# Ledger of designs, part 16: miniprotein binders against Checkpoint protein hus1 homolog (hus1)

Target 1, 271 residues: Checkpoint protein hus1 homolog (hus1), of Dictyostelium discoideum (Social amoeba) (q54nc0)
Amino acid sequence: MKFKAKISKASILLKTVQNIMKIYNECICHITPDKLRFIIQSDFNDGMQVFCEIQRSLIFENFTIESLSDNEIQFQLDLESLRRVLQSATSNGVSDIFTNLTKVRGGPVLHFIIKSGTSGTVIFQDIPIVLLTAQQMAQINEPTLPDPLVHILLPNLKNLQKVIDKMKNISDCLKIMIAMNNRLSFEVETSSGSISTFYSGLDHPQFGDHVLSPDLQATVCVDIKKFAKVLHIHQLKPSEVVLCLYERSIIVHVVLTDIMITYYLPVLIKN

## First folded at step 5 (miniprotein)

Design ra33 (from PR1 with W16K F17T E21I E38Y)
Fold by ESMFold2-Fast, scan of step 5:
Structure ra33 (fold): chain B 271 residues (1-271), chain A 94 residues (1-94)
Amino acid sequence: as target 1 above (271 residues)
Amino acid sequence: SEIKVTITVYINGKEKTITVIVSTDEELKRLMERVFEYIEKMGVREVEITVEADSPEDARRLAEIVAEILRRYGFDEIEIRQEGDTVHITARRK
């Protein structure tokens, strides 16, 4: 098995890693000839899931991958370790960063070579990994969900983050309402009352094989801290962010050039 | 630019805060009409409104739009205070 590449656009990769790491600091990294994927799994009803897919050509140059399983490689990776490697590579000016899969004392590692353009210093770093078989990877599937109850394009994400961060100081539960007549609202309850933020004039994406009635609306409650963590993706300046409500979960689908990230958040059920 | 209007009302022994975020004067008018229809149904007598814009001139202009809607809903006592890009409105009715 062989993997090596030069990492291009390390700052974009760093921002992506920093964002998904806020959800969980360990992931499955899946590398194919055409894509790099980061997968964060947890129980669908009990925790968040993240499926991040990056076009290989955006992130890797001088790319080589060889395996007996269709030239695909997958492993468990500590995102905090990866973040530190990428932070080191980007903080000292423009650096060339190379990575390869190798072994140190019989254990598999993701090896990094960082060549500083400013100091002429070369830094070697290893991240221990846990290799997964093709059979184990085949069991890792993105959740299959029915059509959403309602969906909407989110407003300016940076401004929305400021709104949600203020609400986060007040309550742990965020009530989200989408109406198919271009409306979105967020609400938190306090002992003294409630705080609501209303948006109108938002677009609905073309989603699914049917047109939803404009009379449809749905409301769900989610963990506000989990939702706030998703909004950090504004740092990547996505072209489109879709919010979909389901009976037991919400999906935030983030579209960027050559990057797609889908966040799955459980709905909080009032018992 | 984005326009942020925060409305605080006191109903049923609790304070309720409503925040409206819009991009145009026309959207502001439509949403304020809808909000005040809801407030009127609840029998609210006093409201506090904060209008935030990206310039003092815009904040002042937008606050006047809100004040005109307040008057149409019977809020006869309107007090306006400006603080840079933010305008505070206190309105009362019988």
Scores: ipSAE 0.000, ipTM 0.338, lowest interface PAE 14.9, mean pLDDT 83

Design ra34 (from PR1 with W16E F17K E21F R34L E38L)
Fold by ESMFold2-Fast, scan of step 5:
Structure ra34 (fold): chain B 271 residues (1-271), chain A 94 residues (1-94)
Amino acid sequence: as target 1 above (271 residues)
Amino acid sequence: SEIKVTITVYINGKEEKITVFVSTDEELKRLMELVFELIEKMGVREVEITVEADSPEDARRLAEIVAEILRRYGFDEIEIRQEGDTVHITARRK
């Protein structure tokens, strides 16, 4: 197997890595001819999952990939190590960053060559990885869900993060209500009272062939600290963020140019 | 008794509401402090507040509690109007 590329738009990749590592420090990195994927599995994060998909052309140029399994490679990767490499490459001005899959002292590594444009220095960094077989990768499936009970486009994420950060000091359970008449609310309760925030005039995305009735609404409860971690995505300035409620989970679908991130959170209670 | 306080704010031309539901004065004070800390972080300079209680006397008294908290958070321009068991407060800061 062989993988080699020049990393373009390293700052976008850095911001993406910084966001998903808020969920967990270890991920599966899956590279195909068309895409780079980062997957955080539910086994390591109490039911929370992240599937991040980046178009290859956005972040890799001078790209070579060869494997006996349809030119796909996959491995376990420490996101903090990747963050440090990318941070180092971007913090002192624009650098040329090259990466390839190789072996150091018999162990597989993701190798980086960072050529500074300002100082003329060349830095070499290695991230140890754990290679996964095609069979192991085939066991890792993104959930296939039916149409959601209700869905909505989220309001301004930066402001929403401030609201949720304050609410998490009050309760561990966040009640989320979506009404298909353009309404969204968040509520936290204590033994002595409740605080609710209400948003109106929001848009609904189209899902599937059937349009949901405007009379439909649903309420679920999720872990507020997990939901708060998802809202860090505001730093990437997404064009669209969709919240979908299901009976046993919620998804937050984040759309950026050539990047798609889907967060899966388990539902704690339905009311 | 039931106490309901609704705070209306406008952010980027869009209406957002925060509602607090409590049964005692002490609970109202505690939750309103948390709400006004949030409003401060959001940079809001104008709020419209509705205080609903079981009687006109309670609504008036509870509205003064809310107004005192508003003053502590820098809302120096406060207008209060009563309609039976409901008191409307409009507040502004620099």
Scores: ipSAE 0.467, ipTM 0.834, lowest interface PAE 1.7, mean pLDDT 86

Design ra35 (from PR1 with W16V E21F R34A E38A)
Fold by ESMFold2-Fast, scan of step 5:
Structure ra35 (fold): chain B 271 residues (1-271), chain A 94 residues (1-94)
Amino acid sequence: as target 1 above (271 residues)
Amino acid sequence: SEIKVTITVYINGKEVFITVFVSTDEELKRLMEAVFEAIEKMGVREVEITVEADSPEDARRLAEIVAEILRRYGFDEIEIRQEGDTVHITARRK
């Protein structure tokens, strides 16, 4: 098994890591000839899941991957460790970053070489990893869901985050309502009052093979602190963010150039 | 008594409504603080507010509570107009 690459677009990778680590500090990293995936599983994060897919060509150049399992490798990785490596590399201005899979004292590590053009220094950093077998990886599946009850494109995430950040101190439950006539609302309730934020004139995505009736509406309740963590993705300035409501979960699907991130959150209360 | 306050803000050219429903003055103050803290973080400089109550006297009194909060968040230019059980507030900041 062999993996070597030069990391391009380190700032984009850093922002991606910073955002998904808000959900959980440990992930599965899956590298194939055409993509890099970060997966945060529900077993470790109170029912929340993240599937992040990055086109290999965006992040890696001078790329080599060899394995007996279709040239794919997968391992458990600490995101805070990766964040620190990437932050260090990007904070020094102009740096070339190289990474490879190797061993230190018999244990597998993800090795980094950071060459600073400005200071002329070379920094070596290792992140311990846990290699996973192809069989273990085969058990890690992104949920296959039916058509959503309702869906909508979210308004400006940065402004939405500011609203949600203040509402999370009022209630632990965020009620989300989507109507297929271009409406979205968020509500928090106490025993003696409520705050509701209403959006209209939003767009609905072209959703695969189906078209939903404009008369359809659904309401679910989710953990507001979990939802707030998802909204940090505004830092990546996504072109499109889709919110889908299902009977027992919600999905937030984030579209960027060469990056796709899907968040799965459990529903607390049925509509 | 039931109190309803609706705040209209324009964000990136789009209208957003924030509605607060409460039964006490104390809860109105608490929830309005959260709302205006969010509005401040979004850089909103102009709001239109409608205060609805069970009587003209309550509507006016509650509107003054909202106006006090607006002043604390830098909305120093406040216009108030009353129509029965409803008070309309337009507020601006620099």
Scores: ipSAE 0.687, ipTM 0.911, lowest interface PAE 0.9, mean pLDDT 88

Design ra4 (from PR1 with F17K T19I E21Y)
Fold by ESMFold2-Fast, scan of step 5:
Structure ra4 (fold): chain B 271 residues (1-271), chain A 94 residues (1-94)
Amino acid sequence: as target 1 above (271 residues)
Amino acid sequence: SEIKVTITVYINGKEWKIIVYVSTDEELKRLMERVFEEIEKMGVREVEITVEADSPEDARRLAEIVAEILRRYGFDEIEIRQEGDTVHITARRK
């Protein structure tokens, strides 16, 4: 198996890595001819999961991938190590950054070469990886979910983050209420009462061919600190952010040009 | 812990810096050998190397690893200067 590429949008990749790192420092990296995927599984995050897909053409040029499993490779990767490499490439302004998969004394590594345009500085960085078989990758599945109970497009994420940051000082449980008549509310309970923030006039996304009744409403409770971590994605300035409520989880689906990130958060049983 | 090695070479009057980040002695050996294979192709006769570690003892041990690799590539004039957790190596060959 072989993989080599030039990284063409290091700053975008860096911002993406920095944001998913807030959830967990280790991920599964899956590279196909069409996409680069980062997967954070629920094992160490109390049920929280992240599935990030980036179009190959956005971040890789001079791209070569060869494997006996449909030209796909997958491995465990330390995100802090990747962040460090990308930070080095972007801190010097414009740099050429190359990556390839190599074996050093039988151990697989993801190798990087960063050449600074302003100096004769060349940085060599190796990230040790753990290769996964196609069979192991087949065990890593994005949740298969039915239609959501309710869904809505979130308001401005930066403003929402300020609201949620205030609320997380009050309670660990965030009640999220979506009504299919363009309404969203967030609520926390105190010993003296409830504090609620209401939004109206929000749009509902087109969800496949299924149309939900405007009379539908659902309420779930999630860990407010986990929800707050998701909102940091506002730094990437997404065009669309969808919130979907399900019986046992919520999904925050983030749409960017050539990047899609889906966050899965478990529902706490509090009604 | 992170080990930082900076290699400075001069080619046709220009300064080139090669920076290597590693976490273990084994990684250092592997990366330094690969770096020196490339340097050998460039016809370099003088190098300056800085090794930064977490302790003076680690810096000394790591500097010796680097010195052994340097000798293997024909750099037999080696000067080592230690400043706390940092070791500076200057090496030359004919």
Scores: ipSAE 0.000, ipTM 0.338, lowest interface PAE 16.4, mean pLDDT 84

Design ra5 (from PR1 with F17T T19V E21F)
Fold by ESMFold2-Fast, scan of step 5:
Structure ra5 (fold): chain B 271 residues (1-271), chain A 94 residues (1-94)
Amino acid sequence: as target 1 above (271 residues)
Amino acid sequence: SEIKVTITVYINGKEWTIVVFVSTDEELKRLMERVFEEIEKMGVREVEITVEADSPEDARRLAEIVAEILRRYGFDEIEIRQEGDTVHITARRK
């Protein structure tokens, strides 16, 4: 197999990595001719999953990929290692960043060449990886979900993050209610009291030709610390953030130019 | 402009706090009417409301809007106290 590319838009890639690594430090990296994907599985992350898709043309130029499995490659990657490489490349002026898949001392690595435009310095960095087979990758699928019970576009994320950070000090469980007449509320409660935050006048996303009745409402409970981690995505200034409620999970869809990040959080079941 | 309204009520031995964030007077009116409908269903007779705005003048104007809505929901005893960009409202009904 063979993979090599020049990384463009390294700052965008860095911000993306910084945000998803708040969920978990290890991911599966899947590279195809069309997309770069980062996948965080539920196995080691309290049931939370992340699927991040980036259009290949946004972050890779001079791109070459060859494999016997339809020119796709996949491997397990430490996100903190990737963050450090990208941080080094972006912290001091303009740099050309090249990456390729190779071997060092018999082990597979993701190799980086960072050429500084200011000092003539060239830095070589290697990230050890674990190659995955096509069979192993075939077992990694984004959940297939029915139509959501309710959905809404989230309000200003900076304001929402401040609200949720205060609520986080009161309870571990966040109650989320969406009404299809443009309303959203968050509630936390303890034995001594509760705090609720209400939003109105929000928009609903367009899902094909399917329209939900304005009378529909749904309420679920999620882990507030997990939800708070998702809200750090405001740093990427997304154009649209969709919240969907399902019977046993919630989904947060984050839409950016040529990047889509989907967070899956389990619903807390009260017996 | 960001408007923050905090509503505190005490129901069956528990303190319940409602926080709303809105950008316009119209949004404030719609949201407050909805919140007060729910509070009325709970049999609440006393409520404390805090209105925070970008200026003392805005805070006072917005607090008067909230007070007008409270009167429509039967709160006949209303006290208003201002501290800069923040206005505190205490309202009671029999």
Scores: ipSAE 0.000, ipTM 0.241, lowest interface PAE 16.7, mean pLDDT 83

Design ra6 (from PR1 with K14R F17Y E21L)
Fold by ESMFold2-Fast, scan of step 5:
Structure ra6 (fold): chain B 271 residues (1-271), chain A 94 residues (1-94)
Amino acid sequence: as target 1 above (271 residues)
Amino acid sequence: SEIKVTITVYINGREWYITVLVSTDEELKRLMERVFEEIEKMGVREVEITVEADSPEDARRLAEIVAEILRRYGFDEIEIRQEGDTVHITARRK
């Protein structure tokens, strides 16, 4: 199998890597002719999962991929190592960055060539990887979920992060309530009562083939620290962030140009 | 004159390799400073560095520059071994 490409827009890739690293520093990297995917599995984060998809054309040019399994390649990758390579390439002006899959000292590596413009400096960096078979990759799927109980577009994430950061000092459990009449609330309970923040006038995204009744509402409880980690995505300035409540999980779906990130968090308490 | 420096570090239980091709002492010093700033932030305690130059004298001189930077970043156990135009440095801290 063979993979090689020139990395375009390395700064966007760097920001994406920096954000998903907040959840866990190791992932599965899956490269297809159309997409680059980063997957953080539930095994390491008490049921929390991340699926990040980037359009191949956004970050790779002069692209070649060859494999016996539909020209798809997948491997375990250390995100901190990738962050270091990308940081190095983007910190000091204009650089051309190339990557390919090869072997060093008998082991598979993701190889990088960073060429500066006028200094004539060339930096080679290798990230050791663990190749995965098509059979192993077939076992890694996004959760199959029924239609959500309720869904809503989140308010300004930076402001929401400040609210949630204050609430996490009070309780480990965050109650999230969505009503399909454009309302969202967050609540933590204390021995002396409860503290709640209410939002109104929010929009509901189109989801699936079914329109939910405006009278529908649901409440779930999630780990507040895990939810707070998701809100760091405000640094990427997403155009749209969707929150979906399900019986046993919540989904936060983040929309950016040519990048889609989906976070899955387990529900602690159901109503 | 071509100078080749290869650095091997262990991060998160895996090896990270960086190979640098430069033509001057000034470029080497600037780039090594940048690399060791990153390494210091990671808490790396052991590195292996290979310096290859056009002559044994140049390789030894360039290895001394690298060793000085390593000492500044707290690597107080440094071993240097030379094989012709190549110098191998192993450095540890604490």
Scores: ipSAE 0.000, ipTM 0.348, lowest interface PAE 13.9, mean pLDDT 83

Design ra7 (from PR1 with T8E F17W E21I)
Fold by ESMFold2-Fast, scan of step 5:
Structure ra7 (fold): chain B 271 residues (1-271), chain A 94 residues (1-94)
Amino acid sequence: as target 1 above (271 residues)
Amino acid sequence: SEIKVTIEVYINGKEWWITVIVSTDEELKRLMERVFEEIEKMGVREVEITVEADSPEDARRLAEIVAEILRRYGFDEIEIRQEGDTVHITARRK
C-alpha cells in the first residue's frame, strides 16, 4: 500500500485535531480516496465516541493512495503527536507540509516533511502508527440509532461554553431538555436547589425524516465535563451544531464546510 | 557537506522522531533551539539523538553543540557515544 500527499489548510486540520483530542488522545485514522476520518472509539473514554470526516480535497493536494482494499488505509494514531507536528509546522508562518506512509527501524510511521519559507531548512518528523487490516476496520462502525426523541440547533457556542463552564463547577450531571417548540434548557441540581439556563427561539434542524409535534419534549442527563469538551468546537466556527436526544445517548452533529464531526455521549441513568 | 540529526522522543512509552538536515553549524543551532522549544512544551524527559556528519571530528564537534543546547533545556544526564562519523546522545531530565 502507498499513501502520500501535500497537506493544505494545515491550520484547519490543527484546530480539528486540537478539538477532538480533548476527548481522547488516540484515534483511528482512516484515509479513503474522498475522505480523511478520525475515529475515537467508546472503549477507552467512558462510552464517548467521536466520528470526524473531512473531505480529502480540503486538506490533501497531490494525493496518492493505493491499496488492495479499495484504496483505503487505516491505522491507530496518537493525536497529541499529530498536533505537535502540525503546530510546529504552522507556528512560524506558512510551511509546505508533505506526508507519506513509510517505515523507520522496521516499524510503520506516518512521515512528515516540513519545508519552511526560510531557505535551506527541511524538517522531517515521524509518528509511529499501528496499521489496521481491512478486517479490523470492518469492525469499527458508527452507531446506527433510531430517530431522535427531540432535536434542536444549539445557540451561539461560545456563549454556551461560558454557561456550561460555570455550571460544571456545581455538579457532575447536566440535565438537558429540548422542547420542539424552539426551547432548550440546561440544569444542574444542588442540595439547596437547582440552577437552570433557558433558551427560546432556537431553530430545529430542517433535515430529518421524522416530523415531531411542537408539544413534544424530552429530558436526559449527561456527564457535564464530557459535554463541556464538545463545546470547545466553537473555535472552528461551525455553520450549524445539532443536538439530538435519544433514550440512552445524545448526539452532537457539528457541521463545517467540508468537515462533519459527530459526538456520541452516553446518557446517565438515575433511579 | 551535510549534517543530519535525528531526535527520538519518548513520552509515556510512545515514540516519535524528528530529523533535521542542514549544511552549517549556525543552521543546526537555530533549528535545534526551535525543536527543543517544542519538546519542552510537551514535557519530554528523555531523548535519543543521532548526529551524522562527513567526518568523525565534525560529528563529535556537532554533538557537543547539541549537548550544550540539551543542558540549557535542563537535560542534566547526558551520555555520548561515538562510532566514526556518527555520534549517539542519550539525554534525561528530572
Scores: ipSAE 0.000, ipTM 0.385, lowest interface PAE 14.8, mean pLDDT 83

Design ra8 (from PR1 with E21F R34W)
Fold by ESMFold2-Fast, scan of step 5:
Structure ra8 (fold): chain B 271 residues (1-271), chain A 94 residues (1-94)
Amino acid sequence: as target 1 above (271 residues)
Amino acid sequence: SEIKVTITVYINGKEWFITVFVSTDEELKRLMEWVFEEIEKMGVREVEITVEADSPEDARRLAEIVAEILRRYGFDEIEIRQEGDTVHITARRK
């Protein structure tokens, strides 16, 4: 098994890692000939999941991958360690980052070589990993969901993040309502009052030939702190952010050039 | 082009905050009608509304739209105060 590459868009990768690690600091890293994927499972993070896919050509050049399982490699990776490596590489004038899979003292590691473009300094960093078999990877699947009850494109994420951050101080439960006539609202309640934020004139995503009636409306409750963590993705300036409501979960689908991130949040069931 | 409207209502000693983000006058009218229809069933007697726009002229024009909707919902005592790009409205009904 072999993997080696040069990281070409370290700042974009850093911002992506910084955002998904807000959900959980450990992930599964899956590398294929076409894509780099970061997967955060629901097992120990209260049902929240993240599936992040990055086109290999965006972040890796001089790329080599070889494995007996269709040239795919997967392992458990600490995102905080990866963030530290990328942070150091994007600070202090360092410009070239090389990575490969190797062994240190009998254990598998993701090895990094960081070469300064200005000072001539070379830094070596190792992140210990846990290799996963193809059989173990086969158990890790993105949730299969039916068609959503309702869906909408989110408004300006930076403004929305500020609103939700204020609401977060009032309640742990965020009530989300989408109406298929271009409306979205958020509400938090206390015994002494409530705060509601309303948006209109929003677009609905186009899903093939699927057309939902404009009279359709649905409301769900989610953990506001989890939702707030998702909104930090505004720092990546996504072209499209889709919110889908389902009976027992919501999906936030983030579209960027050559990067797609899907967040799955459980719906809070009252009573 | 973003219009921000903040509504504060008082119901039986409870304070409620409603924030509205819209891009056009027609969106403002439609959304305010919906908001007032929802809060009417709560027996609201007093509201404070702040309208923020990109210019003093827009803020004044949008505040008049809000005031007209308030009058249709029975708020007959309306006080309007302007501070640059922001207009404050206090409205009461019996």
Scores: ipSAE 0.030, ipTM 0.606, lowest interface PAE 6.2, mean pLDDT 85

Design ra9 (from PR1 with F17T E21I R34Y)
Fold by ESMFold2-Fast, scan of step 5:
Structure ra9 (fold): chain B 271 residues (1-271), chain A 94 residues (1-94)
Amino acid sequence: as target 1 above (271 residues)
Amino acid sequence: SEIKVTITVYINGKEWTITVIVSTDEELKRLMEYVFEEIEKMGVREVEITVEADSPEDARRLAEIVAEILRRYGFDEIEIRQEGDTVHITARRK
């Protein structure tokens, strides 16, 4: 097994890591000839999942990957450790970042070489990892869901984050309603009152040739603190953010150039 | 005893509406502070507000509470129009 590369867009990778680590500090890193994937599983964060895919060519150049399992490598990785390495590497005076898979004292590590362009300084950093087998990776699947009940493109994420951050001081439960006539609302309740925010004139994403009736609407409740964590993605300035409601979950699908991040949040069911 | 305040703002031609429903003056003040703090930080310079109460007297009194909070957040051009138990407020700032 062999992996080595030069990291070409360290600032983008850093921002991506900073974003997903707000959900959980440990992930599965999956490297293929075409993609770098970060996966946060539901087991470790009360049912929330994250699937992040980055086109290999955006992040890696001088890329070599070799394995007996279709040249794919997967391992468990501490995101705080990766964030620390990338933040150090993107500081003033560093020019080149190289990474490779190796062993230190018999244990597998993701090794980093950070070369300063001006000072001549070279810094070495190791992140311990846990290698996963192809069998273990085969058990890690992105959920296959039916068509959503309703879907919508989210409004300005930075402004929405500010609204939701205030709402989370009022209640732990966020009520989300989407109507296929271009409407979206968020509501929180207390014993003595409620606050609702309504958006109109929003667009719906295009899904093939099947168009949902404008008369369709659906409402779900989610954990507001979990939803607030997702909205931090505004820092990456995505071109499109889709919110899909399902009976038992919601999906937030984030589209960036050569990066796609999908967040799965469980719906709170009131009996 | 139900107080309903609806705030409408327009950003880049799209409508954004915030509705607050409370049963007391103190809860109204608390929630309005939260809403207007955020509206101010988002750079909104014009708002339309509708205050609905159980009587014309209460609607006017509550609208004045809302107007006072608006002034504290820099909305100093305020127009008020009353229709029964509903008061409409249009507020602007530079």
Scores: ipSAE 0.000, ipTM 0.415, lowest interface PAE 12.6, mean pLDDT 84

Design rb2 (from PM4 with F17T E21F K34W R52T)
Fold by ESMFold2-Fast, scan of step 5:
Structure rb2 (fold): chain B 271 residues (1-271), chain A 94 residues (1-94)
Amino acid sequence: as target 1 above (271 residues)
Amino acid sequence: GDVTIQVTIYVDGREWTITIFVDSPEEIERLLEWVFEEIRRLGVREVEITVTADSPEDARRLAEKVAEILRRYGFDEIEIRQEGDTVHITARRK
């Protein structure tokens, strides 16, 4: 197998890595001719999952990928190590960044070459990886879910994060209600009372040709700290953020130019 | 007695309503301080508040307390209108 590329938009890649690593610092990296994917699985993560897809052309130039398995490669990667490499590469202003898959002392590594335009210095950095077979990758599937019970476009994420950050000091359980007549609410309860925040006039996304009745509504409870971690994605300034409620999970689907990130959070079920 | 305080603001052209339901009136001030601190951070200049209590006298007394807190957060233009057990407050700041 062979993989070589020049990284063209390191700052965008760095910001993406910084946001998903808030969920967990180990991921599966999957590179295909069309896409770069980062996958954080539910194992050891209390059922929370992340699937991040980036269009190859956004971040890779002079791209070469060769494998006997449809020119796809996949490996386990430490996101903190990748963040550190990308941060050092972007700290010196203008740099050419090259990456390739190679071996050091018999072990597979993701190799980086950082060429500074200011001093003519060249920096070499290696991240140890664990290669996965095509059969192992085939077992890693994004959940297939039925149509959501209800869905809505979230309001301004920066403002919402401030509200949720205050609510998490009151309760560990966040009650989320979506009504298909453009309404969304968040509630936390205490022994002394409750605090509810209501939003109206929000839009609903269109999923295929199926339109849900405006009379539909659903309510679920999620871990507020997990939900708060997802809202940090406001730092990437997404064009669209969709919240979908299901019986046993919620999905937050984040749309950016040439990047899509989907968060899966489990619903808390009372005894 | 049961007290309900509803705070309505407009942010990014959308209506946001914060409802506080309290079984004990002793917690009202703490919860309102939380709400008004967030409103200040959002740069909101106009707020609509509805106070509903067990009696007209209780509603009026609570509305006066709400108005006092609003003034501490810079809302100097306050209009109050009462309808039975419910008091409507509109507050503005420059």
Scores: ipSAE 0.013, ipTM 0.500, lowest interface PAE 8.9, mean pLDDT 84

